# VH-VL binders against DNA polymerase sliding clamp 1 (pcn1), part 29

Target 1, 249 residues: DNA polymerase sliding clamp 1 (pcn1), of Pyrobaculum aerophilum (q8zty0)
Amino acid sequence: MAKQVLTYIDAKEFAYIIDSISVLVEEANFLIRNDGLYLRALDVSRTAMVDLAIPKESFEEFPEVEELRFGLNFKELKKLLRRVKKGDKISMEFEEGRVRIKLIGKSVRSIVVPSIEVVGEELPTPKVVYTAMVKAASDVLATAVKDADAVADEVKFEASEEALIISASSDKGEVEVKLDKNSELVYEFDVKEPASARFSLEYLVDITSKTSKISDIVTIELATAKPIYLSFDIPAGGKISYFIAPRVE
Key: E = the ipSAE of ESMFold2; O = the ipSAE of OpenDDE; V2 = 0.75 times the mean of E and O plus 0.25 times the DockQ between their complexes.

## First folded at step 18 (VH-VL; framework fv_sonavibart)

Design v1 (from u1 with heavy chain L103E; at its last look DockQ between E and O 0.95; V2 from the best seeds 0.85)
Fold by OpenDDE, look of step 18:
Structure v1 (fold): chain C 249 residues (1-249), chain A 131 residues (1-131), chain B 103 residues (1-103)
Amino acid sequence: as target 1 above (249 residues)
Amino acid sequence: QVQLQQSGPGLVKPSQTLSLTCAISGDSVSSNSAAWNWIRQSPSRGLEWLGRTYYRSKWYNEYAESVKSRITINPDTSKNQFSLQLNSVTPEDTAVYYCARDEGSPESIEDYFGPDAFDIWGQGTMVTVSS
Amino acid sequence: DIQMTQSPSSLSASVGDRVTITCRASQSISRYLHWYQQKPGKAPKLLIYYASSLQSGVPSRFSGSGSGTDFTLTISSLQPEDFATYYCQQYETFGQGTKVEIK
């Protein structure tokens, strides 16, 4: 059988992708189909889900397979990715029971890791009808979430026809960030119905801070007392997205 | 101790509206950890989920695509019950109709994949659509 | 749309027999597969939830297993009261049922 190779041109971007995914899971299964690379995983508490989709066009080399599943431990992968430099490529060669990962730059570095069969189940897409959509600068969200984290364990998102308000309160203090629909940092604003929901800050700080390194824009979708949907477009193509379950009032 | 008690007519004429009610005891129709469903059963179509209503800070309804254009499920907090209305019925709508509860965990992503297990059922109501 | 196919559609068995019913999904699904028992003129009764969890009050002779596309309901030793129709369910979708009859 011919060697199957996956090559992503921007190794640094890929490192950020792995970093973003690893916020929720330490290991996960990737799925290669004829049209792209996919990953979907829940955190251990099953309160958050990450979804990755990268089309084959984003890759310099892409395996010609119907379906190829492989699991990776992100802690081990990150050891190699710490040495990524601008301009480096990352290549994965799939062998029987193992994956050879290469960083290709001024020099070639490689590691061989086992292809882990991560025990998991097929996950469907959460069925949520969202009533509010806001596309904004990802840094704004990251900062707002970070500020909320300084005073509380939970954050509240409230979308109205006029603005999206991100707030938190506790005995330590109060934080409120208002994103006006006409703000220069808001690129799209569509609220069909007002929406309000609270979320744990356990993952949001890391999700927003790390994904902001991938994309300058974040799409926020909200519905009252429903999971929040955060999506980030990958510059080379594809999307990283998250569902975070709401906190019950 | 949770029980569902169904009521409504068992005979409906074609093109008319099928109406049923399910009374809840031992739980609240506005529970944030439950959803209230209608399911029907016929020899030709088997068990078929029709839709559900539930309260999560606001009321939500979800309907099966097959009946979406004709179905309405309404909660009544004052009577602690919920109802089914199916418009423009045909003989194909002849079935035993059940109300049922599925429990949820709204703080889990899995709760939003679809209806959970139906742990409590009404006694069923045979509805015949005939001239 | 996911299709659920049970096998067999019907079977004949005797008291004391081991009975196995299979539910196959048209695509790989999560563990949110549930099993019901239904007797004539009665509503379905939940037996197994989340593929393998026994509902409260259900005898231990009932068990569930499976993953991916294939799930199984097993009755280790069939009792007289177990003659009924059994259904699997994944979210909105039900199987067509398996009727367990007296041999």
Scores: ipSAE 0.858, ipTM 0.915, lowest interface PAE 0.5, mean pLDDT 94
Fold by ESMFold2, look of step 18:
Structure v1 (fold): chain C 249 residues (1-249), chain A 131 residues (1-131), chain B 103 residues (1-103)
Amino acid sequence: as target 1 above (249 residues)
Amino acid sequence: QVQLQQSGPGLVKPSQTLSLTCAISGDSVSSNSAAWNWIRQSPSRGLEWLGRTYYRSKWYNEYAESVKSRITINPDTSKNQFSLQLNSVTPEDTAVYYCARDEGSPESIEDYFGPDAFDIWGQGTMVTVSS
Amino acid sequence: DIQMTQSPSSLSASVGDRVTITCRASQSISRYLHWYQQKPGKAPKLLIYYASSLQSGVPSRFSGSGSGTDFTLTISSLQPEDFATYYCQQYETFGQGTKVEIK
């Protein structure tokens, strides 16, 4: 029997990563290569894409394989992950068409699930030349999109030389959040060319609220009428990121 | 029904600029879901995408690496057409040049992977580069 | 950077034959593969988009299939007007073409 096991030291962090992915999809393929763990998936409406990359150095144990692909249903994973306690590790043992998932702490809690067949296509990276980048406190973005959601179904991002403006307007009211480039909550600000785009709030509130539990910092990249790119560095290593397609006028 | 009608000279001297136009009927050059492409064909290189122009709140251009230093594609909204300029031509630029539309879905991530299918083509213009 | 290789480069067939043309990508790709027919002196004509969807006005004897790296265009019963060159395309890249000639 070949032992193929992946162990992540911080089960709580892994749970937040799964929560973040599951905003867009209920199931997806993970891809294990010799250098790390990967996932890329589109939501069913094809308006948003999630991208995960965690290098093998971020794992306590990592399989020695050229490539191993497995599909998981996140609803089942999330049920187990609700039992995470402080200090727990999570491991995945890849068996004959099954995956044994364990929370390892003072006690071991586990489930065995089948490796499911998820029809996945290899998805390229959107070809966007971004003209504006802002790195800021992630909870500030989360609060801004939550404020926008209170008044509208869409949010506008505008980057200028001086600030990033996040705004929404409807019959119910109007909100505007200004992230000045000199704010102590803005860590990097690089606007080569002003950029403006509108996005649906369908996923943004949940994406930003869940990822803020993973990373204190978000990188926001914009180009006029192009997908927004949101990326979050994972403390143990790696990155989770999202592309969200713009709304047209 | 969308139609593309090409015009421009069929003979260009080396080192000069190749210039072609493509007139659009039944659609707008500023359509927020379409992109307007130039593609050429020669026996030695087959079908070769050169670039496209499109409007998404501003004008965008995308050019093939092989020609990006020499190519310009411009829209003309008043005439509902778009043009190709290829500078410093050599005999290797001899080809049949086509304009073509690709129709996308800009509210989908898929639209940003590259050109979609080319569903409407112009009639083609044979351009010979020689002295 | 994706390369597209068609096979065969040419074939000879008779009216009524089933013909199959393959397009192979250098890396796994999405189902954003399209097929075109081109007759001498004419622009290419879109036949199949997204691997298997038939373009409006194209006869049902044309069909497409495949995913990943291997894609196939099939003409179930070759007609006289089908003698042409066929190209696959993904994004900005075209295959080199397959000429279907009368036997």
Scores: ipSAE 0.766, ipTM 0.850, lowest interface PAE 0.7, mean pLDDT 90
ESMFold2 (binder alone), look of step 18: mean pLDDT 89; pTM 0.927

Design v2 (from u4 with light chain Y92E; at its last look DockQ between E and O 0.91; V2 from the best seeds 0.82)
Fold by OpenDDE, look of step 18:
Structure v2 (fold): chain C 249 residues (1-249), chain A 131 residues (1-131), chain B 103 residues (1-103)
Amino acid sequence: as target 1 above (249 residues)
Amino acid sequence: QVQLQQSGPGLVKPSQTLSLTCAISGDSVSSNSAAWNWIRQSPSRGLEWLGRTYYRSKWYNEYAESVKSRITINPDTSKNQFSLQLNSVTPEDTAVYYCARDEGSPESIEDYFGPDAFDIWGQGTMVTVSS
Amino acid sequence: DIQMTQSPSSLSASVGDRVTITCRASQSISRYLHWYQQKPGKAPKLLIYYASSLQSGVPSRFSGSGSGTDFTLTISSLQPEDFATYYCQQSETFGQGTKVEIK
């Protein structure tokens, strides 16, 4: 059998991807298809979903398979990834029941981890018709969410024809961040119908802070009392995205 | 203790509008943890989901592509019921029509994968489209 | 669109028999499959939800298993009242049904 090897050129970027995914799950199944690497997982509470799609063109080496599924524990993987340096490559060699992960730079470091069988199959795509779409600087969202987290456990997103307002309030105080459609930090703004929804800040702070290290741009899709959709384009190609269920008033 | 009671005519002429009503008892049509569906059954087409209506801070409707252009599902909070209107009917619309409830949690991502299990059903209404 | 295919379309069995019905999805649907029982002139009745969870009030002789694309409904010991048509369902899509008849 031909050796199955997956090589991602920018190990640091890959580390950020793993860091972003691990906000919701400690372990998950990856799926290698003939066209790319995929991951989709729900958090334990089923209130948030992460989706990863990286095309094969983003890889220096890519396995020639119809389908290959492998599960990884991210805590163990992060132990190696903490030592990533700029310019390093990351390679995964797939063996029977194990995965050899290599960091390739001035020296070669490798670990062997078990290919775990994570319970779960491919999840459906949430069916949501969004009425508002805002593409903005990812650090603006991260900062707004962080500010909200300082005063409350929930955050409110309100999209109108003029702006996206991110707000939070509690006995501790109030926060409001307004993204005007004409702001230099807003790259696209399309609101077909006003939208309003509240979300738990449990994951949003880490999601936005970690993904902003991957992409400078975030696409926010909103509908009233529906899951928020956050998507981040990966510079090397692909996309990492999240669905977060709304809080009921 | 939740029950659905259907009503409406069992005979409709071609090109006319099929109209049915489903009365809810033991639950609210505006419940934020339920959706209210119409499903039909015929020998030729089997069980076919037609659409649903549900309230989540606002009212939402979802329709099957096969009937999307002809169907309307309306809730009536004052009577705690919801209705089905299917326009421009043909003999192909002859079937037993059921109203049904699916439960969900709006704070769960799984609630947005589509209709869930239908745990409560109406008694069914045979509707014949004939001249 | 996801296609649901049940097997067999019909089967004959005797009281006390173990009955197995299969439902196959055209693509992976995880555990989001439900089973119904329908008797003539009656509405479908929910038996199993999310592949393996028994609906309240349903006898324990009914069970469901499977994940991904292949699912199974099992009646461990067929009773007289179990002769009916069974359907699987994923979201808005139903299987064509399996009629369980008296042998």
Scores: ipSAE 0.750, ipTM 0.887, lowest interface PAE 0.5, mean pLDDT 94
Fold by ESMFold2, look of step 18:
Structure v2 (fold): chain C 249 residues (1-249), chain A 131 residues (1-131), chain B 103 residues (1-103)
Amino acid sequence: as target 1 above (249 residues)
Amino acid sequence: QVQLQQSGPGLVKPSQTLSLTCAISGDSVSSNSAAWNWIRQSPSRGLEWLGRTYYRSKWYNEYAESVKSRITINPDTSKNQFSLQLNSVTPEDTAVYYCARDEGSPESIEDYFGPDAFDIWGQGTMVTVSS
Amino acid sequence: DIQMTQSPSSLSASVGDRVTITCRASQSISRYLHWYQQKPGKAPKLLIYYASSLQSGVPSRFSGSGSGTDFTLTISSLQPEDFATYYCQQSETFGQGTKVEIK
């Protein structure tokens, strides 16, 4: 039988990826297919979806399998990952009903966790035709949503032909962040049709804060009153992305 | 209670335009949570979704690939109705045509996987395409 | 695209029988499957949504189960008004139907 292990060369980056996923869910299924590692999950309220895809080429070691599905509770995994040091690798060895996880550096530290049964089948992709796309510095988005959170529970994204405006308003105050299409903080700006939508800040602050540690660029896609799509290219390869449903009146 | 009432001619000549309307009572065609669909049924193809229109701060239309070059679905907020126009019909377009509502939760990601369950249907209109 | 295949295409049953109808998707659709009943000359009527949730006003003898690719509609004790054609649906796509007839 072929050895069922995967090894990721940057354990700290993997830790940030797990932290980012765990904003939405406490447990989820990972799927290993012949071409990569995948995860897709909805939070309990079904307001947000996280999507992870890492091609097999991003791993130092990758299982030769047609398909392997395993569920993990992130509480135990995150406890181990707090011990990650710069330069560590992370290895996961899959066995019947359990996963052996190792941090490999000057010494090897390990934990064995159960492979749990997580209810859920492969979820569809939201069907949205986006009309506005902006690539920007990820820490700018993180700062903008954190500023909005200080004022309100919702944030408004407005894309026009000239700028992306991120704003929030309440009886406590008003915040507006304008990203002009010519700003040094905006790397791409493609608005085929203006778009406007409002979103809960419940997850956005943590999502943007944690993912800015993975990638310095965020791709933002909008359509009026449709889920926002946020995607972050992983430096070692692959992508972590989110759909967040809009608020209505 | 939401009800859908269809109207339109039951006989259309080949190459002409099939036109139907669906009047809505008990709900608004511009409802933030609803989408307004046309579905047809024939012995050869069974139930076949044709398209939908809905309002989410602006009007959206989605059409089945099989008919998208020939179909238009339009809302009319003044009359609280929506219409179907299918151009250049052939005898293969002979079917019973239904309007139907799918209602979802726009603040849930699940609402964006395509049409939800069709919970309210019109009475159906038999349309025959014959010269 | 995702194909929906129902089985059987038709069945004969008596009042009081337990009836089971299946729907298979060509790929996983999670739990986003719905069931309809249609009587001759009438529009379809929603019975079950999201695989197992009973629509308001539908008798409790109807139940649905399954997730992923395999789904089942069950009528625990068939009544005279249940002779009809049953359809499954996911997104834009309907199954071809299962006709339940009097034995």
Scores: ipSAE 0.826, ipTM 0.886, lowest interface PAE 0.6, mean pLDDT 92
ESMFold2 (binder alone), look of step 18: mean pLDDT 90; pTM 0.935

Design v3 (from u4 with light chain Q27E; at its last look DockQ between E and O 0.91; V2 from the best seeds 0.85)
Fold by ESMFold2, look of step 18:
Structure v3 (fold): chain C 249 residues (1-249), chain A 131 residues (1-131), chain B 103 residues (1-103)
Amino acid sequence: as target 1 above (249 residues)
Amino acid sequence: QVQLQQSGPGLVKPSQTLSLTCAISGDSVSSNSAAWNWIRQSPSRGLEWLGRTYYRSKWYNEYAESVKSRITINPDTSKNQFSLQLNSVTPEDTAVYYCARDEGSPESIEDYFGPDAFDIWGQGTMVTVSS
Amino acid sequence: DIQMTQSPSSLSASVGDRVTITCRASESISRYLHWYQQKPGKAPKLLIYYASSLQSGVPSRFSGSGSGTDFTLTISSLQPEDFATYYCQQSYTFGQGTKVEIK
């Protein structure tokens, strides 16, 4: 009887992916389908959504199933993943009511965690027609968001035909980061219509910090007073992305 | 205690423009949590969403694919109302037309899955397209 | 894009009966499904939002359940005023309706 096993070659990358998801949620459902691994979840306040899609081709081993759903609490998984080293693989073996997780390197370290019941069904995709797209170095966005967090609880993104401006202001001060369309750190710049929106910094600092360890490039999409879309291509294949709802005036 | 009051003619000749208005009381057409919809109902098609207009720092319109080339929905903030214009009508546009509000929370991702529940409806206007 | 299919298209029932009607979405819509009641000559009236939440003023004999793709509206004990057509809706799309008639 063949085991239902999922093996990801880069355990450190997988750890960054889990860490990135856990910014929004402490537990979530993973869906294994015949073509890949999927996750979509809203944070408790429903202001942010994370979306993960990793095709089966990105795995060294992938289960032969029509669909397998399992819920994980990330606390115990993250404890194991803190011990990951470069070159380690991670495998997950799905058993009745539990998942055996192994970190495979010079030695094998493992835990068994319960498969938990996480309430919720697959969420729809937000229906937003974006008018501005900027592809830039992910470190630049992470730094801009961190600078904004130093002075305020929310950040403003403004895309014009010439630049993306990330700014924050409060009685503690003000910051502005300008990403000129011709900057060496801006790889694509497509503004069909100027866009302006404000967002809570509650998750943005951690999202951008953790995902910059996954990908050197972020795609930012904006429309006036609509959720910002941030997407990060995973080197081994697939994508992790976020929607963050705007603040209203 | 929001109310929607519709007005407009009930008979329109083929190839002409159907024009209806919906007056809002107890809420603002520029409310940052509401969207203002037109929905029609006929025996052949049942309930059919046509489009909506709403204000989120700017005016947005969303139109059903089936009518997008012929439809316009316009807000009027001074009169606190919104209109439906449907060009080049045929007898297949014969229906009861309703205006309706959907209301959500724009600071929630859920608000962006499309219209939420239609909690307030106008009284309906029967529009017949015939000679 | 997402299609909503109601069943049955009509049913006959007596006062006091338990009535169940279903709505199926062509793909997952999570909990974002709403139910309406419509009587002849009147606008639809919202009964249930988010699959299971009762709208203010709706009698507790109405209940909704389901998530994902399969949803149910239940009337636990049918009353004379409940003979009407019922519609489900998500986003831009309505089901085709279920007519509840006197048997």
Scores: ipSAE 0.822, ipTM 0.884, lowest interface PAE 0.6, mean pLDDT 91
Fold by OpenDDE, look of step 18:
Structure v3 (fold): chain C 249 residues (1-249), chain A 131 residues (1-131), chain B 103 residues (1-103)
Amino acid sequence: as target 1 above (249 residues)
Amino acid sequence: QVQLQQSGPGLVKPSQTLSLTCAISGDSVSSNSAAWNWIRQSPSRGLEWLGRTYYRSKWYNEYAESVKSRITINPDTSKNQFSLQLNSVTPEDTAVYYCARDEGSPESIEDYFGPDAFDIWGQGTMVTVSS
Amino acid sequence: DIQMTQSPSSLSASVGDRVTITCRASESISRYLHWYQQKPGKAPKLLIYYASSLQSGVPSRFSGSGSGTDFTLTISSLQPEDFATYYCQQSYTFGQGTKVEIK
């Protein structure tokens, strides 16, 4: 049988993708279909979901398969990926029960990891009708969330016709970041109906800090007391996105 | 201890509006961990979800595409009940109509995959559309 | 939309028999499937939720299994009160039902 190989040109970008996914899960199943690479997983508490979709066109080499499922432990994978250098490629060769992962640069480094079967199946897409959408600089969101984390365990998102307000308060203090619809850091602003929701900061700090290394732009979708949807376009193609369930007031 | 009690006419003429009410006891229509649904059953169409209403800091309504243009579900907090209105009925709307509750966990992503299991049902109301 | 197909549409069995009902989804729905029992003139009653969790008050002879697209409801030893129609449900969609009749 022909060897099945997946090659992503920018290993550094791929490392950031793995880093972003691993915020929620230690291991997960990837799914290769004829049109791309996919991953969808819930955290242990079922309060957050990550979704990855990378089209086959983003890859230099892509397996000719109808469907191929493989699970990876991200902790082990990161041991290799921490040595990634700019310009390196990453290649995965799929064998029976194993995956050979190569970093291709000035030298070729490879590890062989078991293809694990992670418990879990294809998850449905959360059904949420969002009333607010804001595209903004991803570092602004990351900073706002980080500031919130300094004073509280939860953060509040409030979208109005005029602005998106990210705030947090506790006995330690108060934080408020206002993104005006006309701000240079806001690229799109569409609020059909005001929206307000609170979220745990457990994952948000790491999600926003890690994903901001992938994309300079974040799309924020909000609805009152509904999961927040954060999406980041991958420069090479594709998208990494998150649903985070709201906190009940 | 949670019970649903349905009321409304069992006969409606074509083109008129079907109206039913479901009274809740043992729970609140504005509970943030429940949704209140209408489901109908007929030999031709089987069990069919029609829509639901629920409160999550604000009121939300979801309707099945098949009846979206004709259906309205309204909560009444003062009476702790919710109602169904289906406009412009035809004989195809003849069915036993049920109100039902599904419990949710709004702090879980799984709650947003769709209606959960329906653990509490009303007694059902046979509605016949006929001239 | 997801389609739910039950098999068989009807079956005849005797008291004490092991009864198996299958529900198939047109696409993977993970474990988000529920089972109901309905008797004539009554509303459906929840039996199993999330594929395998037994609803409170339901006899232990009822069990559910499966994930993805294929699910099974099993009655280990059919009792007289178990003759009814059974339905599977995923979110907004119900199966067409399986009628369990007396042989």
Scores: ipSAE 0.831, ipTM 0.904, lowest interface PAE 0.5, mean pLDDT 94
ESMFold2 (binder alone), look of step 18: mean pLDDT 90; pTM 0.928

